Miniprotein binders against q9h3h3. Designs and how they scored, part 257

Target 1, 235 residues: q9h3h3
Amino acid sequence: EDGFTAEHLAAEAMAADMDPWLVFDARTTPATELDAWLAKYPPSQVTRYGDPGSPNSEPVGWIAVYGQGYSPNSGDVQGLQAAWEALQTSGRPITPGTLRQLAITHHVLSGKWLMHLAPGFKLDHAWAGIARAVVEGQLQVAKVSPRAKEGGRQVICVYTDDFTDRLGVLEADSAIRAAGIKCLLTYKPDVYTYLGIYRANRWHLCPTLYESRFQLGGSARGSRVLDRANNVELT
Short names: E, the ipSAE of ESMFold2; O, the ipSAE of OpenDDE; V2, 0.75 times the mean of E and O plus 0.25 times the DockQ between their complexes.

## First folded at step 19 (miniprotein)

Design hP23 (at its last look DockQ between E and O 0.50; V2 from the best seeds 0.58)
Fold by OpenDDE base, look of step 19:
Structure hP23 (fold): chain B 235 residues (1-235), chain A 82 residues (1-82)
Amino acid sequence: as target 1 above (235 residues)
Amino acid sequence: SETIEVTVTEETSPEEVAEEIVKALEEGAEKVRLTAYGREAIERAWDAIIIVAKRLGYRITVTIEKRTEDGKTKTIYTISLE
């Protein structure tokens, strides 16, 4: 694991959200232009700060693809954060159920499948597969981190609208697998990110709800999905 | 051993379904198949599976199949203890 704490990686991800994004928006750009855009901005070559010789001269926070049905809805993140502070002050027990209820109450329901890949052909190929699935309407939205100056793994995030919609989460896994992705996937709700809940947090909350492992020849999904909270394996 | 079939509806209690599943497994069923029609029934079936998993205290494997019959989409959950 890259020597960065989960908190540092999360802070970097939040900082990246404030920098300019390279976006392919299928709502405004013809699907026929996707291949040219992917060739112009391969994630393994796009640099976080616009290094000399990179496809980008300016800093890039994320490379993203928006599908035709994409509608950004972040819910009431401010209300969520206020309620979370109040809950911490109250001394009430904090459980995964508590976070789920906070998320529902404040309509902060987005979540993402995450995959971590080393820079190179495999990353660019994976991203191209995901980008196609988004443009084809099998997925709503995805983003990939640019190459860091220090190197390290890049992350592809594939979003779902509702982490409480178990079927939607599983459908997104199936679409990712259909795009040819064979690596380990982890699913994390955005509410955990907004509340600063990372690995080894003081509440012992696991921010990863699901893990997907590729499976040859078994399930129609091509994966086994572990519900970590309930210890249920889905095939 | 026979696969026990349970139909889950929008009116079916997840707790009741969970009791049926546990009973079937205790009676020696190797597999229990839940059939759910519509989103609400699908969620109830899943909630029942979670109750069962918590009660048993060990990992259960669930196969999920979607089928369309007579213009209705059904989801079939097959619970296995293997």
Scores: ipSAE 0.399, ipTM 0.797, lowest interface PAE 0.8, mean pLDDT 88
Fold by ESMFold2, look of step 19:
Structure hP23 (fold): chain B 235 residues (1-235), chain A 82 residues (1-82)
Amino acid sequence: as target 1 above (235 residues)
Amino acid sequence: SETIEVTVTEETSPEEVAEEIVKALEEGAEKVRLTAYGREAIERAWDAIIIVAKRLGYRITVTIEKRTEDGKTKTIYTISLE
């Protein structure tokens, strides 16, 4: 990934977002249908472009589960993007604080816990646990990438509605751990995604706010959550 | 106990509060509890915490809770050196 530009990453994200999604929407679909849907569309077998032998014949950008209480809240993304361009030409410092204020002002507050897993049983099992947690109301909405031809790791994204609600972010981490997930999690606010700000950006911003590491014993939460940039542990 | 209580409002200077928090911790306070109501106050409290962490130069732990009093839900950030 070293050497990728923000333009390359943004283009790939746009393409996946514009392709069809496979969605289980608990707002319109009975919860009793979830297990059959999970069995039909395991993320390790759903292919990006509908390869022969896969359960999907059409391209799939994302596989998603929407919870019963999910209310889409993208906020003022266009205003955010315009304000971001103005900020870049203004001479004002570009800092995590100014990004947070832009997100607050434009109500673009969602964020996500991310996990990367190789295709196979562990990915499908993790996704199934997350999907059930969403339908049961412990989590709001999640998505998982489809299988790429080159067989690289896939990503599960578990969304929260307000990255400044730090207790809510920790509660989502706890719900993910309760679903049996023990791998490393990283948390990224959507504001960074909408602005195309990735790890190797020229402002030295860190798009990852938190890392969550599973912790055997001794911890009430079952994980250790760290704001790495500021060296703050959240509990 | 050596727990310092700080109420953070929309008018609070994060920089001034952070200086007092660092001083209290360096003088032996075990914990500092920041209570904030409303988004602006909550974010000022978080800003103060970040300043404290930077000034101390080592890891701090922040325990996050919500408490409802008289129909108002407040955020509580408790700083400790653990």
Scores: ipSAE 0.814, ipTM 0.932, lowest interface PAE 0.5, mean pLDDT 89
ESMFold2 (binder alone), look of step 19: mean pLDDT 84; pTM 0.798

Design hP24 (at its last look DockQ between E and O 0.24; V2 from the best seeds 0.00; counts 0 for: pae O 2.5 > 1.5, pTM O .756 < .8, other shape alone 3.228 > 2.5)
Fold by OpenDDE base, look of step 19:
Structure hP24 (fold): chain B 235 residues (1-235), chain A 82 residues (1-82)
Amino acid sequence: as target 1 above (235 residues)
Amino acid sequence: SETIEVTVTEETSPEEVAEEIVKALEEGAEKVRLTAYGREAIERAWEAIIIVSRRLGYRITVTIEKRTEDGKTKTIYTISLE
């Protein structure tokens, strides 16, 4: 993906964050209603702008599921952005370690496993598996993008509270694999998104910290996780 | 080749753990088991592995295990350094 394409997708994702969300909140809604909600709003049929014949008449930014333990905490994003601007002005070297330290200092620690799937049954089935894992408390929160007019791939995001907690990141990978997901996963901290750091950025920073590949007959997780920053494989 | 066990505590520095791993490898270990007590110890174990990875140009296998209060160990993950 060209840097422009990554920036465009990020701008679209930010615009989608401002539109209404279709949310199943397990804190307020009985788990027994999940199947009916999934049937009503299959991600492959929910459209970004509420196209005629879609389950939604109004624009939808995201479809989301909140677990029982979900607590939204974005940290000090404004302070993070100000510190980032100051750092750029200073001319100091910018490294993955610098971004990690900024994230820690401003408590912007959220990250997400990402999977990209074509619209259709496989996407809806994957989303249903993830949604169940969230409602069952194996995952905290997940969201999926609605169908775009251009018919591009939809993204499922599965969040973790702390991208610096490697164990928590790996536990989320295990839960995603246990939900039956076999595609490639990439893990990205939200700090990279908030600072506009995408693929092919001018600082040569890789926004993907981990990659997970499904493995038959492998470890108890059923995946191999690559630490991209350190080139270390976890099995 | 014998698996050498290295214990990682919240008081053990990543550098100290890295030195123990290197020593174990110099003694002919092909596999090192890191036993970590708690989340902080797991992070230190990970950092130690990164230090070792930078020092060593050959393949090593490290297993990180969490030890519970009852003395039981659970393998968290195995790391292969290539």
Scores: ipSAE 0.045, ipTM 0.577, lowest interface PAE 2.5, mean pLDDT 85
Fold by ESMFold2, look of step 19:
Structure hP24 (fold): chain B 235 residues (1-235), chain A 82 residues (1-82)
Amino acid sequence: as target 1 above (235 residues)
Amino acid sequence: SETIEVTVTEETSPEEVAEEIVKALEEGAEKVRLTAYGREAIERAWEAIIIVSRRLGYRITVTIEKRTEDGKTKTIYTISLE
């Protein structure tokens, strides 16, 4: 990915964030309504711009489920962005440690486990399992992208509220696996997204902190979680 | 016990603690347990773990748990080589 690819992806993400979202909010909606909502809006059939024959007639940026305990707090994003600009002109080294400290200082601590799946039954089944885990309280909040016109993989994002709470990140991975999900997961703190730092960034920072791989037997978590950059396995 | 206990505080040097941990592991300790209370100490403990991993040059396993003692919730990072 070059700088043009990263700029294009950022613009598409912003447009999706600004379009309407389809939300099941457990804080205001009875849990007994979840199964009907999932059947009405399978992510493999909800289209980004409301294609003919889809369940939505209007654009949809994201499909989301908010858990009972979800408390939206992006932190001081504007202060974070200002401090980031100042850091870049300061001559100080830009490292994963300085990014972590900026995130802590400005309370921009959320992050997410990501999985990429092709449209179809496997995606819809995985999303339904995640959505149920959120409503049942094992996970806090999740979203899934709608189907793009040209096809391609869709993404499920499962959020945690503090990427420095490493046990909490592992507990979310465990809850995802308990929902029957066996594909590769990767974990990315939101600070990188808010600062526009993607895989091919000029500072060579790695926005992905962890990889989780499903592991049959022998593990209470059902997965192996690796900080690949630092060569540390987390349990 | 072959487990070495290290308390990490907000005054702890991650570099110096990492040196102590590497030495203990190379001398045959099976596990090193770092206990930290408060965000600054917890992050210094994690920084030390990263330094340890870099110095050893092979994968380490970190077991993460929380324990509440005297009304304080402490984070425990346990380093092992397998």
Scores: ipSAE 0.785, ipTM 0.922, lowest interface PAE 0.6, mean pLDDT 89
ESMFold2 (binder alone), look of step 19: mean pLDDT 84; pTM 0.801

Design hP25 (at its last look DockQ between E and O 0.85; V2 from the best seeds 0.76)
Fold by ESMFold2, look of step 19:
Structure hP25 (fold): chain B 235 residues (1-235), chain A 82 residues (1-82)
Amino acid sequence: as target 1 above (235 residues)
Amino acid sequence: SETIEVTVTEETSPEEVAEEIVKALEEGAEKVRLTAEGREAIERAWEAIIIVAKRLGYRITVTIEKRTEDGKTKTTYTISLE
C-alpha cells in the first residue's frame, strides 16, 4: 500500500518468474552437493540483476530447490484465466467457494507457505533449513527471492501440491517448523496469484487461507494453524 | 451418542448437514466426525464445516485424518469445541 501497489508487486513477480532461476534439483544432483551450493548462493548475496561482487553475473529471478519427488504441474492456467474473465461478466456470485471450484476445475491446485525475512544470517539460515528439508523429502519444492537492489525483505515460498489436501498443508507446516523456523507463516493458494487477486481486491476475498504461529512448547506439531476468516483451527 | 458420525457424499447438501451438526452440538455432542471419499464429497464436508463455524460464532477445532484402504482414501474431519 505505501509506495507500492498490489499491481506493481505482481508485475515484479511476473518479471522474476521469466528471468533465469538458480536451481538445485535433487532429481539430478546428489544431495551431498547441497551444502556447497548453499554456501555459493546465499539468498542475501544473490542479486536480482547480477550486481558487481555478486555470486551471479546474470539476472536471477528466483533461487529454488526441487525435491527428489517433485513433479511439476501448474494445471490449466490459461483456461483458469479465461474462465475467471467469463465468471466476472456472468453475474454469478464471486466467493471463496467459486474460486475454489474454479481452481479444482482447471487443476490449479498448488499453494504455498510464505515467510518474509530481511537479508542476512536469519534469512540464509532459514533458507538452508528449508532446502535441506526439501532434499531430504519432508518438503516438495521451495524458492526464495534474490536480494533486491534496495535490499528490502525477501520471501521464501514452500509449495504444496493441493491446497484442498488440508492435512498435506499441515504436514508442510510441521516440516517447516522442524527446520527451526519460528516466524509467522501464511498460506496462499496459487489460484489467487494467477488471477492477480490480492488483499485489497474488489470482491473482498481473502487470499490467505491460513496463518501458522510457532507455539512455544505447546503441541506435538509446534505451531497453531488458524483459518482466520472462518475462525477455524486446524489440527 | 457422545460422538456423532456423518457420511458426506457428492449428493450431500452442506447446508443441511451443517444444520444437523449445529443441532447435535447444541444438544451436547462432544465431537462430530464427517467422513468423505472423493474430491467433491471432501469439499462439501469442508463447506459444511465453514457453515457450522459461522453459525456457532466462536472458534472450533477441526482435526484432519486420512485413511487409505485398497487404494481408496477417506478423509475424516472431526469438529470439537475448544
Scores: ipSAE 0.769, ipTM 0.913, lowest interface PAE 0.6, mean pLDDT 88
Fold by OpenDDE base, look of step 19:
Structure hP25 (fold): chain B 235 residues (1-235), chain A 82 residues (1-82)
Amino acid sequence: as target 1 above (235 residues)
Amino acid sequence: SETIEVTVTEETSPEEVAEEIVKALEEGAEKVRLTAEGREAIERAWEAIIIVAKRLGYRITVTIEKRTEDGKTKTTYTISLE
């Protein structure tokens, strides 16, 4: 366990969102250029601060790929935050249902599958598979963290438009598995991040809604998706 | 194996649907299929499933599908006990 609190990791992720991104946008760039871009900016070699000898000389927050159907819609994050502060002040009970309703009301519905991988060939190969799936239209958008100076695991985030659309969440899992990814996946709505709801929060809310485990010879998806809170397996 | 079918609407009680599901399973149904159209009905169906899962106390499997019926796209949840 990287000795950083979940809050510190979230703060670092938010800080990275403000730094420049290396982006391949399939809406404006031909798909035939993807392989050259992947070769130029392998995630295991791109450094957070542009270290000497890295492909990047300047700081990079994220490496991202946008699909043809990608439309950036973050919803009303400011309205969401204001409503959340008002709710906390009211002393009303806070449940997963409360957060779902806030998310729907403010149109903050994005969520992501997360995978953590050590820097190296396996990470770069996984990222290349995900990037292809995005450019081919099987996924909408994905990003990967650059290599930290201290090392540690890098994270790949694969987004879905609506965390309340369970079928869409499952379809994204299937596409990730089809890209050859076999590691553990966890799904987190972005609303939990925007509201500062991390592990061991005072409301006892679990920010991870789903867990996907790879399974040989199992379902057509090659994985089992578990709703951990409700102990329901989704197929 | 007999599949019991239940239609869920925006007016449907999740608790009542959960009772029907549990009863069907206790009577030997291998599968129960919930059909819902629209966001509210889909969520009511899911709430019913959660109630069932809690009542049974063990893991259940749910298959999620979209089906076109009468020119409308409906979401279908199929519950199985494995």
Scores: ipSAE 0.691, ipTM 0.894, lowest interface PAE 0.5, mean pLDDT 90
ESMFold2 (binder alone), look of step 19: mean pLDDT 82; pTM 0.783

Design hP26 (at its last look DockQ between E and O 0.02; V2 from the best seeds 0.00; counts 0 for: pae O 14.6 > 1.5, placed apart)
Fold by ESMFold2, look of step 19:
Structure hP26 (fold): chain B 235 residues (1-235), chain A 83 residues (1-83)
Amino acid sequence: as target 1 above (235 residues)
Amino acid sequence: SETIEVTVTEETSPEEVAEEIVKALEEGAEKVRLTAYGREAIERAWEAIIIVAKRLGYRITVESIEKRTEDGKTKTIYTISLE
């Protein structure tokens, strides 16, 4: 159960949480300044550690855009982690249902749509579209990883505030598609991240709840969304 | 088009609702609309949908999910069909 590259990239992203972030906060910054900010800090050029040829001279962990409705709320993460430890020693089954109930009980309800893109024009264009959707209120919060020295794929995370609200998750998918994004999207609740539950985990839990595939002309949203756990198509 | 309406409450058994839905679809209903008020009922409706999907060999599709909040109460409608 080792060697999953996507999970290693996610772990590197979590390590970046502690470094400084470049943030456009729509609540404190006029929307008319967004295009200049995007041009100054394209994610394909913003380097993780501030390389000499980059627009940043200092390390950057994440590049983020906060919408007008941004309300940071991680929930009761400490209580969640304590309850998780108790559950593991209790002998009760560890299932997606029990994780869901823990998340609800402790109000750790956020989740995110993820996409992975190589550095370059497509990444910068996708990020710009998502950032505009956030500032315009169609999305709430998004972030993108900076360029690593090795030039690997970068990740864009688009957050939703309640993974149990299936319509809200689908509306975020629709807003991402309306921004012109055609690549594969996967959706992960933050509860799995806070508990350290990744793809090859010992409980065989799948931290990806939904998968979205672009499909022009197939539905009103322009995508097919699959509930991975239950093999049920939504739209 | 025949659409069968099912109301789900916080006291509803998901298994009993699923049986009702399977019966409706086997009797020729084109769609079933599950209406739920409040978080507990909404989750019971989803559980019923999962039971139906498994019983019918994953031959159903959730066509739409509609949500409306009025006076602090959330109304959710799941529309499902047999494919």
Scores: ipSAE 0.242, ipTM 0.661, lowest interface PAE 4.3, mean pLDDT 84
Fold by OpenDDE base, look of step 19:
Structure hP26 (fold): chain B 235 residues (1-235), chain A 83 residues (1-83)
Amino acid sequence: as target 1 above (235 residues)
Amino acid sequence: SETIEVTVTEETSPEEVAEEIVKALEEGAEKVRLTAYGREAIERAWEAIIIVAKRLGYRITVESIEKRTEDGKTKTIYTISLE
């Protein structure tokens, strides 16, 4: 019943980033091995701390799949953080536009579509679809959280290189939908994570830039994407 | 279809409740159920709903059920869903 505060989830995500990852790297591993890897490490069974009987004996922070075109580039996160501290000290108004400019200036442009799913077949199936889309080059990189001891939802993160590129964000949504994902998707820039801007932040900044809802029989994209900042439907 | 339950008390801030609601909805909850006991909690719950509506910028559907408790207090259950 301890409602994981946004801060707790963030701290957990940061701690998870420091633990070992289970990675399928399509750059070095043949695509034909993906199905065996997925069968070996289903996200619903991989445990955060390597519980007895889990596929992993050691702690796992994330399960990840890297596509052929994946190149890790986080930009100048340290410079971004310093600029953010200076901005806070200045007492200047902080807006979504301010964060966008900071992100651009420091080349911290990555963002992710997020989906939250309960542990089980639906999660593992969703992950398999996403992993295949990454290996096939429709997506660049994705990760999924391991199962926590307390249970709860697991998160799948599907990354895009530039949250300011609306077309790229929309293309990733389309690829996720094509993989058979029908749940709600939210898009969050990584700059918000790096700056500790979570829900209920003191600046009232919404860390979610886009929301995607699956639509049956709708537009060619199979989803409605809402720009949260402007309250405009993009699809 | 996961319904997230949030209890609102006289000590719970509307902002905290709003955060929990927004969290649940952004995490893909189909519905969030607020339970508020007593006038003060009911008012706080409603304030939280208003905050949520403003933050999400989406139309939210709010269903309310009022019940009287044995102690003569009013209990209101709000069910919030995204339209």
Scores: ipSAE 0.000, ipTM 0.197, lowest interface PAE 14.6, mean pLDDT 84
ESMFold2 (binder alone), look of step 19: mean pLDDT 80; pTM 0.756

Design hP3 (at its last look DockQ between E and O 0.70; V2 from the best seeds 0.00; counts 0 for: pae E 1.9 > 1.5, pTM E .760 < .8)
Fold by OpenDDE base, look of step 19:
Structure hP3 (fold): chain B 235 residues (1-235), chain A 82 residues (1-82)
Amino acid sequence: as target 1 above (235 residues)
Amino acid sequence: SETIEVTVTEETSPEEVAEEIVKALEEGAEKVRLTAYGREAFERAWEAIIIVAKRLGYRITVTIEKRTEDGKTKTIYTISLE
């Protein structure tokens, strides 16, 4: 058990969001430059604080790739947080349905497929595959965490615009699998992050809605997706 | 045992579809195939499957196939009770 509480990892992720990002923006940069950019900033070598000998001299929060269709829309996060505080004060039952409704009401609908990989060639190769899929328009946006000093696993996040669009979530899984990714994927809505809902929270809410497992010789998708909330497996 | 086919439209309620699925399974169907045309029908079919899963109380496995027919996206859900 990597002794970092889910809260610590979330605080680190929020702190990383405030630091400079290394971004490849396909809207402004030719796709032909992607390979050179990937070679310059391999995620396994980019360090969180710009360690000596790293490709970056300054702190880096995230390495990101933006697709042609990427439009940043975070919704009303402040209104969401206020409504969440009011709900907690009311003593009303809090369910996954409650969070879904809050997310819809405040237009905080983004979610992400997550994969955790050890630093090294496999991570860099996975990131390159994802970055290509983003630049090719199969995915909208992705980011990867830089290497931490402690040598922990790095996370790749592949975003979807709407966690309530089950088809869109499944299409993103298919695109990730088509990019050659075979590891376990978990899907988490951003609303859970904004509200501080992590594993083992006091409300017993599971922040992971879906799990994707690679399957050889299976359906055209190459994965099985488990709807964790409803106990439905999609093949 | 015959595969029972259920068509899901944008007007079909998830509850009605779920009742048809449960009925088919109770009547001894080994497989139920849902056909959904478009995104709305896709979501309705998924909701129906969720209702069925809740009623059964155990994990169900659903095969999803996408087909294009007459320029429309068709999603086929196959529920199999192994």
Scores: ipSAE 0.445, ipTM 0.788, lowest interface PAE 1.1, mean pLDDT 88
Fold by ESMFold2, look of step 19:
Structure hP3 (fold): chain B 235 residues (1-235), chain A 82 residues (1-82)
Amino acid sequence: as target 1 above (235 residues)
Amino acid sequence: SETIEVTVTEETSPEEVAEEIVKALEEGAEKVRLTAYGREAFERAWEAIIIVAKRLGYRITVTIEKRTEDGKTKTIYTISLE
């Protein structure tokens, strides 16, 4: 709940990014192999550091599925970071609008829906549904954290191409719900991650743009989505 | 009860639509429906809703319905606020 905790979590995420990833890449691997791959590497059993008895003998930072249309494009991250440093020294107010403008200017537009689940059948089932949606083209790319020794919750990240494309973000939420996911989802643009801006930041920015809750009332979407910055709720 | 219907297109000004919606609501309209044909119109409709929410000063709840039309398979979004 303070800045020291957020900095520690950021450092651990960076270390995970640099460790090996287990990847199913639909661009190079037939879709018929997905079920066998999922059975070999369930996220509840793949361990962060290769514990005895796990399917992996090496550290694993992330388990990922790349869709057929996935094209890595981080945009101008170096230019973004330089412009961010200049903005901080300029004396101009730092607002969600200035972050949005920087992201657009430097083409750093990706973002992600996040969900947190305990290790076990529900996590593995949720991941399998998401992975299938990616391979089938309803989603573009997703990753899930491996099991930590502490047995804490794991995270599934489902990426979208452009956080400013509200319809695209909402379509991803719908695809996640169609895969049977009922837990809380939160949406964060990658620009905040590249600039090191987390929940407990000195500018009091909120990196979460949207919150999605499963909707029992049978709405066409299957969810309620709150646009947190603008206080508009979609149902 | 009065429902105000607004059609939003790719050339619509979100600011002008928002002003008309706020005026209608202040004059007693109970519901507003925005119909947007396609992705760009949807974004303009959503921006208009954000402007309306800022003017009202509280959370508003909207629903979105997506459907297609035969003969012309356009995606139609109906956005309703209560």
Scores: ipSAE 0.458, ipTM 0.771, lowest interface PAE 1.9, mean pLDDT 85
ESMFold2 (binder alone), look of step 19: mean pLDDT 79; pTM 0.743

